VHH binders against LysM domain-containing GPI-anchored protein 3 (LYM3). Designs and how they scored, part 3

Target 1, 370 residues: LysM domain-containing GPI-anchored protein 3 (LYM3), of Arabidopsis thaliana (Mouse-ear cress) (q6npn4)
Amino acid sequence: KSTIEPCSSKDTCNSLLGYTLYTDLKVTEVASLFQVDPVSMLLSNSIDISYPDVENHVLPAKLFLKIPITCSCVDGIRKSLSTHYKTRTSDTLGSIADSVYGGLVSPEQIQVANSETDLSVLDVGTKLVIPLPCACFNGTDESLPALYLSYVVRGIDTMAGIAKRFSTSVTDLTNVNAMGAPDINPGDILAVPLLACSSNFPKYATDYGLIIPNGSYALTAGHCVQCSCVLGSRSMYCEPASISVSCSSMRCRNSNFMLGNITSQQSSSGCKLTTCSYNGFASGTILTTLSMSLQPRCPGPQQLAPLIAPPDNVPKELMYLPSPSPSPSPEFDDIAGGGSSIAAVPAASPGGATVSSSNSIPGNPANGPG
Key: E = the ipSAE of ESMFold2; O = the ipSAE of OpenDDE; V2 = 0.75 times the mean of E and O plus 0.25 times the DockQ between their complexes.

## First folded at step 1 (VHH)

Design b02 (framework vhh_6fv0_2)
Fold by ESMFold2-Fast, scan of step 1:
Structure b02 (fold): chain B 370 residues (1-370), chain A 122 residues (1-122)
Amino acid sequence: as target 1 above (370 residues)
Amino acid sequence: QVQLQESGGGLVQPGGSLRLSCAASGFTFSNYAMYWVRQAPEKGLEWVSTISWSGGSTYYKDSVKGRFTVSRDNAKNTLYLQMNSLKPEDAAQYYCAKDRGYPYYSSGFDYRGQGTQVTVSS
């Protein structure tokens, strides 16, 4: 199955491609395969961008990444049309489809998308359009906002395993993909619904329709603003991005409140909450909204999605698997627990911490939302 | 089948040097972080060093930092530990250990070798 969603609308949406690396590639090299922003790609995977020289980090073969794309309707199917590949020595349509793009496209789909090119012989440097299938499902009967991930089924996968990995259900997967039974085959492409925080930006904003999967981040407003989505919340939280220096004002109009500031003041009449929130990016201007509300009790600090170390970073903890490795002795556990994991990392600005104290970050982006 | 085989241990005087090697097979070595762990007589297992899958990041137990250097040769599927300025407290059985791997790089190690003995005495 090479098509996820048939369509007739000419609208677009934000979507994700589930990509497994075929070889070791730098962050910039992976981003170049999809013509996406490297830092946006890292944040879509909750990878901490505060690490020095993060764009030159090498991502290992077999790493799973969520690649943010714009999903368009062309010739009756939803696909990414901005993706182009320049052929290299020894490339075949099969190796491009199955290895380079991880099975997200079939050799036949590449042939159809490049019907004017003689693909019986691939000269080095041939520019190919790579139509990557995606889904928007605008107007579906989904009860909660969702962003859709194009996921290539592997031989070890089960519907229950995929559902658990992406915090969905076998029922939702079956329904979203219009399946009669929860049967999958290796190489099938599934639309996986990821519960998300939606935005309500004006239609003239360049990031109109921005949607972020639960537990993840997005970079917007020309690298000036980063937004996150937290488990159990539909609300997107946006703040100034740490990597941007040339930005329009991020102060809420007629105030000293900066984007992301949440000020609470408890009184006998309740808690007065003042927020400076992000409302989209238009004509080079960061739009903000200052709002005031009265609640019975002040909320706790803002919760951010946990950030993880880049995949090339060492594990923060040693966790023994039952068999064949023996458990560490109590003395070893005491030594290892001295304020550090057994695989202690050097002192550096590590992965981001949530405002509400969090335990160790789970793992790399592919480790899975709960 | 994953196999890890350590070598290079021996008897050395205090202040001396040894280079340990670990030959790995049965998995794609270049995709995994690797560990050196040790166990001294009458003591528990102790973490010594970690190296990322690429070799770009290295980490050390405070007591060995500046004296030990971990490295790897991904083309030869081999992990190394260069030990300089050895102290009596470094005497232990040294083990090579494989990280559990991606996508669960925070999960610790799942395999270790049989070990190589390091003795420090005059």
Scores: ipSAE 0.000, ipTM 0.204, lowest interface PAE 12.5, mean pLDDT 76

Design b03 (framework vhh_6fv0_2)
Fold by ESMFold2-Fast, scan of step 1:
Structure b03 (fold): chain B 370 residues (1-370), chain A 121 residues (1-121)
Amino acid sequence: as target 1 above (370 residues)
Amino acid sequence: QVQLQESGGGLVQPGGSLRLSCAASGFTFSDYYMYWVRQAPEKGLEWVSTISSSGSTIYYKDSVKGRFTVSRDNAKNTLYLQMNSLKPEDAAQYYCARDEWLPYEGYFDYRGQGTQVTVSS
């Protein structure tokens, strides 16, 4: 069974759907199934959008994607804004629910959403409203900023495995889903809390409430600004997007500082840091704020999460699959200078003696600060 | 500890053949999708082939279809890549890789040092 979040407010929140492709589909075709921006979808999965004609590349069947959606309160329950599907030859309510939308919706939920008394036979070209369950919750056991993923349980899944994969804990999963015990069944939908970078943009900004899960990217301000959320970070880093179109000014005040510029001045009193930060998008204007802070030492160079560039037009190409998630760590962090951070679990480690450095992008980033 | 050890690379003339092997240990090999990826000098990693946990589902890069054949022996914890009609463009360091947690997911987590394939006359 799926987790249901009761609600009474008309407030919305950002959320994610964990979607597995039922067949080979172009990027634009997957985006159309959910009525989401294809570029935003790619960046949510750390796929490089700078590749020519990336929107027409084919993503393979069984690929897992995080689909960004907006959650709203409808009839007392949290659901995504209505997604619509136009039926094809041989479609059934069951195949649409279980195959096309990967179990993220039940046949019964589709029936209720469409107010039809008999859906035993679907005519080709029927437009169906697809209600997708989602979660907004305002806390976890760790009280950290989180974005919630609707995850469909597979037959091979365990609670510990899911927790490891998404860098959370069995305790958080159990609590968020109001479970008495960590028991799951194939087809259950779990709300999975993903650590995220939050924003404090003003309410009048079109991207008010922007939140980005750790290890992912987002485009905002009409594709003019790209923000990233580095593993372990709670604050997003924003800079001009490489695909920038006609954009408003990205300078801080009456200054020579461009969005993303950081200047440091070391002195005996510490490091004076000046940054030109992104503060939202309103009425066609990119809002910036110039901030100054004093730190004991100047921070090292900012390393952004790597993007995986799509390979040259190869159907069912694995490099179109989501870039590796940050290594899951069930209750353990990497020990600086250590060989393995998770002795009891065979976890992937880039520094392992049996593994040469992996590098899917030129300029393979060094591991975190320290 | 997960270990993947590639072997079988070497120097071959254009049109020649090589059979690569990958010996896996430290995990239940039969539960994982396995992959062959390669990296040519001054180029990025390139996916070559995928084989499902049972061996029933197989995918290839278009440029190697009909020339390369991936297979696995779950009883021996070994992955294979039979390479026929080798071209100069196939010269690369070849690695085997696995999905860390879910056989349907596309996480590359390779453990091996790779095996070098050189194609020259």
Scores: ipSAE 0.000, ipTM 0.127, lowest interface PAE 18.3, mean pLDDT 73

Design b04 (framework vhh_6fv0_2; at its last look DockQ between E and O 0.01; V2 from the best seeds 0.00; counts 0 for: pae O 10.8 > 2, placed apart)
Fold by ESMFold2-Fast, scan of step 1:
Structure b04 (fold): chain B 370 residues (1-370), chain A 121 residues (1-121)
Amino acid sequence: as target 1 above (370 residues)
Amino acid sequence: QVQLQESGGGLVQPGGSLRLSCAASGFTFSSYAMYWVRQAPEKGLEWVSTISYSGGSTYYKDSVKGRFTVSRDNAKNTLYLQMNSLKPEDAAQYYCAKPRTYWSGSYLDVRGQGTQVTVSS
């Protein structure tokens, strides 16, 4: 599939930017750089939005984020929708391109996009158009749904290393990027295919073509609906978002079933399954579909991608050294010890259980990497 | 250091022909798709043509389709644009460009100084 073929449709598509923070920034500050919704950005990175005041949480320098963007076809070329940056004291085109936007744009590209502005004198408060890369392609060699990440190649990177990091292959990377050889240069941008869950919404839906990378989330329908794509899945699961203030009905038509509800009834004849699923957002209305089927066995619990705590400023040395065991406090009392923290255990699945006659799983306390 | 040097422009009569060349150095030329873009006075950059890394696929702006032919010689690290049946609307500064992305797009990192094409009687 040729990735260099000009786009012909005026329809929008979804893509991701691979962004590494140059300094400690609040969630809202990072989102502002790309003019994206802060909560949607957190969910694209599987960060739990239920944490208090999460939009003002400070994310650490060197953290890698997937920034969700929308792209359109203009004159045969796929471009990000308009992103603007207001200059600050001591800004240069170089510092904006290389530090602020992490190499996702070059100083020359900023100059070309702002040809009507005299950039030889960069006054504080100058509004600049920032052109960002956008990759939307027909999928991987395996014809599986994929969402594409624009990744800035670093000096230490190899094609094999990038492929391993993002669960793809050197062959897929080479083919997606229409490369003659798997040779990469630091500072150039590589399109990385991420396996994804696709949607089948009608073309009139505002979120037509919604696609979510494996292991991630998306927020849609004006913050009313949250969808998840678990590892290895091709189908997304959608449910009401907890942050919704005012939403149209999320009830399936002519029923009392709510969006995301899956009701199962096991009997000798099989499992009767009733599902209220999400079918897109149109003219302020959340579209739902009620389906009923008979399965041989009831499915397990609904699958959701795992959420992580918001990352914080963990010193690099502590990331590689085992945590020193805390000395037991002499003041430790029975009430503190009686407070039940149910040990985090791997999710048990009957269908995935290994054959073993004697197995004792040790407790693994949750650690908050960030 | 990436370098691109265009040549072959000049003054030509309407209906005439010109062949532009772009000498590339400082990168693995055979690994990248290459672009021809142009800029007429008082106008923005306009995409003209794209050629794949191998030369196996070529793409053109509708207004030049059938008149322009892009080609490349990977052994010589050189990109070409053969322009036939030139029209006054084709008058512009022509640039070859290396994309910063490995795939196609409007986000070009490097372009040369260009070569001027003038179409006049």
Scores: ipSAE 0.376, ipTM 0.636, lowest interface PAE 1.8, mean pLDDT 78
Fold by OpenDDE, look of step 2:
Structure b04 (fold): chain B 370 residues (1-370), chain A 121 residues (1-121)
Amino acid sequence: as target 1 above (370 residues)
Amino acid sequence: QVQLQESGGGLVQPGGSLRLSCAASGFTFSSYAMYWVRQAPEKGLEWVSTISYSGGSTYYKDSVKGRFTVSRDNAKNTLYLQMNSLKPEDAAQYYCAKPRTYWSGSYLDVRGQGTQVTVSS
């Protein structure tokens, strides 16, 4: 059972696939399976792309990855049809569906997507269209920016577990998937809303509509700018990427501030904050905006998700654990200040001594003239 | 593994010509547009030329238009850049690049070791 989102427009959206590696694969091999940019894939998982030869790094079997894909509207349903698979020795539609693509697609779906091809005999090297599930829901969940992850339910999964893993609720999952009850079975594909940052870039920007899941990264502006969705926030932070192509100036106009620079100065009147922010990419030019604000207090450092080394093993805990949800901000326990009712000792009414003093002093008259 | 190997660079006088080659392996060469980029000393990487997967469309940086010609042989998995009327400002390390394309854009970080082009009288 898969969640189906109807669509009537040819609009595309960003979406994610939850994918579990069936075998050890290089980063590039995984990326190739889905025909996605390996760097984008790594950043979607907060993997540090600055690692030497990271694209050739072997990712371990059973690793769960978020694969960024483009979701389209096909025959009135949201689907991704951009993925092609070249058949290998001993491949069957079943093995491709269940193992290679981890249950994201069924053999029947593959057959339907390739109806023009005789799939009765899978020859090695046959190119197959792999229809993959995706959802858009207008990029929102409960009126907030969201990306949707297509998640294949495993035998060990519970709705509560999935909700926790992806920092949502059973109710939200149930609603998003139009389920009458939170009953799931292995092999079901759920649309999971992920909190995200949406850009406010101009419509004329080529990266208009950039959306980044919370705790993830993305490259934009021709590989010149790296953006992140700040942990626990809806704010996007962008900075110069470490890997640069020909990049336009990243300086904020009429300032010495570079993209990503933030200065704060505490004063008696508050905190003066100056920020050089990314405002999209247009006509080969990085757009920047200098902003100045006065806040009551200077903000702490931005909490960006740490970039992690490419994993060599699947931590036992991660096999079961949700992607590191941003540690809940320590609930400031409102120390309900127990208002100790200091019994207002009745201030003794000091006796207003009536001192009467009379004194009359007289009206002197003074004079006249000119 | 994707491999790109540039060759054909060298020292030429102003007005001279060079032909660069890029041998590609580890991917379906004919399925990708290919790029030439260059990096001059103390400058960033800059785009020079693009050729479509079929070779039917070519694009050039304005400063090299009319002087440079990009071509490809898909049967040989080779990309070429004919550089004529070379100028001192063309001196750079030249790279062929395979694009990585995603919804956020195209990236040219997949490239070879490059070949040095020097233009000097």
Scores: ipSAE 0.006, ipTM 0.233, lowest interface PAE 10.8, mean pLDDT 83
Fold by ESMFold2, look of step 2:
Structure b04 (fold): chain B 370 residues (1-370), chain A 121 residues (1-121)
Amino acid sequence: as target 1 above (370 residues)
Amino acid sequence: QVQLQESGGGLVQPGGSLRLSCAASGFTFSSYAMYWVRQAPEKGLEWVSTISYSGGSTYYKDSVKGRFTVSRDNAKNTLYLQMNSLKPEDAAQYYCAKPRTYWSGSYLDVRGQGTQVTVSS
């Protein structure tokens, strides 16, 4: 799976961008950089949304967040869908790329994406398309459901350190990125596979293809349904969202059960298990499925990732991806492999007028206003 | 620290041949796929060719397929493009590039001055 996949213009997936705040920003301000729902962004990072006025909370500089975005395909190139930025006083293409977007884009990529606009004079209020890199790989890693994080390599990073931080292996990172060896360069971008839960919703559901990283949360059906990827089993668990307002019925048909209800009763025949599960959102209706089964043993309580308070400073957990709650299962996925091939794709790169024959890190922004 | 230096361009007649070279330093060349891109006047960058990190796989834009051959020498940290049967539409500044997004050629690091290919008359 380490070879980049072909894609077409109608092929999209859910993806994540690894973003580090360049300054203190409100939740809504970070969300606006990526055109993402602020509450969904917080839940993707296991941040408790029940706090009053949470969307106006100020997040600290240097906080690392996983930003949920739609990954599209344009001319065979995977990039974020509809990401844009309205310029502010003193912006340059360099400051927008390196600071505002945390190095997820280059000034040259911004220039290419906005070729019909004269960027030599960067007026305040100019709307720029910001093409952010992402990957889909058919939502899988080693034939298991996965979501891909675009990670900007830091100067202190090693492949082993990144693998440990995101609960993957150096071998898998190397294969996913089609590399001959685990040699990384600061400022480059690595695709990081995160294990996930995939949904089984019918194709007519508007949230068909919902996928959630293990130990994380998402909102769907507007703000009506909150889903999580249960630790260990990687099963999807959905319940009414705490902020839900004006939602269609979440009761399973012909029952007293509400969405998310699970009851179990141990008997001589085993465990009688009754569940009311979420089955997608269609035509303004929250779809549910009532299931009754007999299992040998009653399952334990759901292992949902703990929620944290909205941060005021940079806590250790938010400097890294939240650790999944430990499962007492061995991590023995030791993949011995060979090299992988990479397929050619169309590229957007600097126009060559700003080429450098020395120094790997420029001292000033390339080809842009100062 | 990443450095790429292109050479081998020049003026040729239609149907002629050129061999471009790209000397790489400042990174582990053999770990990365490498790309050739080109830019004609008043146009954006256009992808031309890709070669896998080992040289085992090569890929070409349809308009150059069968005429251009990409190769690499990992012992010498050098990328090559053999261009045969050149057409006026091949005239451009040619650049080699390292992927910035490791899994794809979606974003490329173009660091060199490029080398001009001119096809006259």
Scores: ipSAE 0.571, ipTM 0.802, lowest interface PAE 1.1, mean pLDDT 81
ESMFold2 (binder alone), look of step 2: mean pLDDT 84; pTM 0.860

Design b05 (framework vhh_6fv0_2)
Fold by ESMFold2-Fast, scan of step 1:
Structure b05 (fold): chain B 370 residues (1-370), chain A 122 residues (1-122)
Amino acid sequence: as target 1 above (370 residues)
Amino acid sequence: QVQLQESGGGLVQPGGSLRLSCAASGFTFSRYAMYWVRQAPEKGLEWVSTINSGGGSTYYKDSVKGRFTVSRDNAKNTLYLQMNSLKPEDAAQYYCATYTPLYSWGYEYTYRGQGTQVTVSS
């Protein structure tokens, strides 16, 4: 069973699939399963794209990924029909639905989406349309901007656990899924609102409506501009991407300010803030806006979402130890000699990596003489 | 080091019953949710059942509901799967499994035992 969002317009929105890998796959192989840009997929998961040969990096089975997709209105409901799968030896509709696509689609839904194809015999190389769930909705109950994740309920999941994992509330989950009670079953697909940074780009911009979930990055403007959304933020921060690509000017008009540069000047009346901000991509041109505001205090260092190293096959011994909890568990007392407690391992807490450097704000590069 | 050892598989006729067991060692069994998963020849790995750490909550794949019952004995570090009314479609290698999260924002690795073979044939 999937959450269905009825629609009447032919508009589109950005959405996410919550996907668990069924086997070890390269980044490019995962991206190919969904026909998505590998770099965009990595950035949606805050994975560092500057890592050497990252697109050929092998991701381990059972890794949970946020897969960015475009959601459209088809036959009165929100769905994505851009994903296609070519059958391989030993494939069944059941194995494709339950293993390859992680329960994001049912065998029956594949059958219905491919009604013109005889699926009683799955010959190798058969091209199948994979209808994937997605949601646009209007955001959270608090009217905060949100991006929606299609999440397959696991057997151990609870509404409170899912809400905690994704930094939302049981109330928001019940409301966006039009639930009569907070009751879920394994295999159900739940629309999870992820808090996000929204953009105010003009409608004529190619990236109009760009939205980035908290803790993630996105590339836009032909990969020339990189935007980030820090945990808890509602405003994205954009700067030139560190990619070797031909780009239009990223300076604010009639100024020496480069995209992403912020200058502050404290005075008796407050802090004068001057910012060269990204305002969308149109007709091959990176649009910028030079803004001045007066605030009570000057902001601290720039906050960017932390980037992590690509996950890989971890040594067996390390994977047998309980992962550190980002939120300390009160169930276990400190051991006098060791000075630490073993945290319970019921479920991962949302919004944190286990590596402390991945949760810290990046420091400035060391200033050298030349 | 974590070890999971399955047993209890065998050959049964359609409509028959089997009870699978999984002996766990190398970790605090009572603090982990446990899973039964299966893999039929030339098919992907399929989730079958889940039981929470305390044993009070159980979940099943739709095709086995009413026929399979998962349980656990935390004092003996043992997981069980009672399988009734077995069908040819249930023939598979059955594994017990647990998840160890590596990254709190969505990375989980599944550890499985060697498995126990279930064959349903007349």
Scores: ipSAE 0.000, ipTM 0.120, lowest interface PAE 16.3, mean pLDDT 74

Design b06 (framework vhh_6fv0_2)
Fold by ESMFold2-Fast, scan of step 1:
Structure b06 (fold): chain B 370 residues (1-370), chain A 122 residues (1-122)
Amino acid sequence: as target 1 above (370 residues)
Amino acid sequence: QVQLQESGGGLVQPGGSLRLSCAASGFTFSTYYMYWVRQAPEKGLEWVSTISTGGGSTYYKDSVKGRFTVSRDNAKNTLYLQMNSLKPEDAAQYYCAKGLEYRYGDYSYDLRGQGTQVTVSS
């Protein structure tokens, strides 16, 4: 019924659960249901954490949420065992599995995970381990970084519809789930590959292996650093979080460059970009790296994925809408001019420096025609 | 984890020579473009040289062409910069940098090491 990833290593990965709310719940109530950090959950869904009292905002029934979890190898199968549920007055294994956890676990899987408890008599206050299937697919031959979502098939879902919704293909869904044919039934759990931004943090960093799906945010380094993954990007962009906490230095190497600062300088060699980048969190210290790139032309202003306002306590679904008005004339600051801002033109730059072809790097020319 | 360790810097007189080395570990060295960049006091980072994965293509800043030679030994995971006819304006902290795979279409690199200091003085 569900995709089962066999495993033998004791490693862990970041994974997502595709959860549909069965009733109106506060942000803190949903987070408590999965024992996840509420701020991390909000950012995984591009919900703005700067709103006053956001943790007490009500999320409406039928809202689809991506719940970030740690996926482990237990008894040869990928699952999370970090989630615990205390039974309520009218609970059954069926109501817990199908309603409370939205079909992400079966009653039989709950029973097996709690084999030392007599579940034929479900007393109020019984603490249950909720095993949640997940996928890492370590060692897949995918050329692009991906994060896997455990998705419960609903109603009249089609493979083509699911593929379109999550920007993947029917072929990829079929291959990932080892399906002989693209046939699905309501209640099936599919592993859905989501395009993602990867990180290259050192193995000693606590956020080693951090990966963020396109259109999402993540909070790391003890809530000090916020990273985003915009559509079409394979590298994350990190900057200081807006949360008021005590943080270690976010400056790059004895300099005045702050984390997230990007400086551009147009020259005869092309556009030189200097960035103070986040490189992981280790022993209470925010690690930074100065990076430099040479491009034919300076990029326009980069925008993080748009943050969605939480609902005003009216039962409605949250909508992830792309900007209805694309930027008609993107502008950027020229570091050589200091206070100069110029509009980018669609065809060709009106002003520019000629760069010698001998200064071009193979595969990435410093200058293009036009 | 990616580690880069620069060495070979020092004090040299104008017109002198130095050979810088960069020992790389934690990644498959032979699959990456490698870079030399420098930072002089009171100045920003400045690109100096680039070398392709197999060493077949090399690129240089105009002011160092004919004086500097970049090379690599993939069997030893080591990058080199031979600097001849050194000038006072070449005085800087020199860093080696690894190319970034995930930024197709640009000449991106990361600075990881502490660098090696080059001083040119009479």
Scores: ipSAE 0.000, ipTM 0.115, lowest interface PAE 23.1, mean pLDDT 74

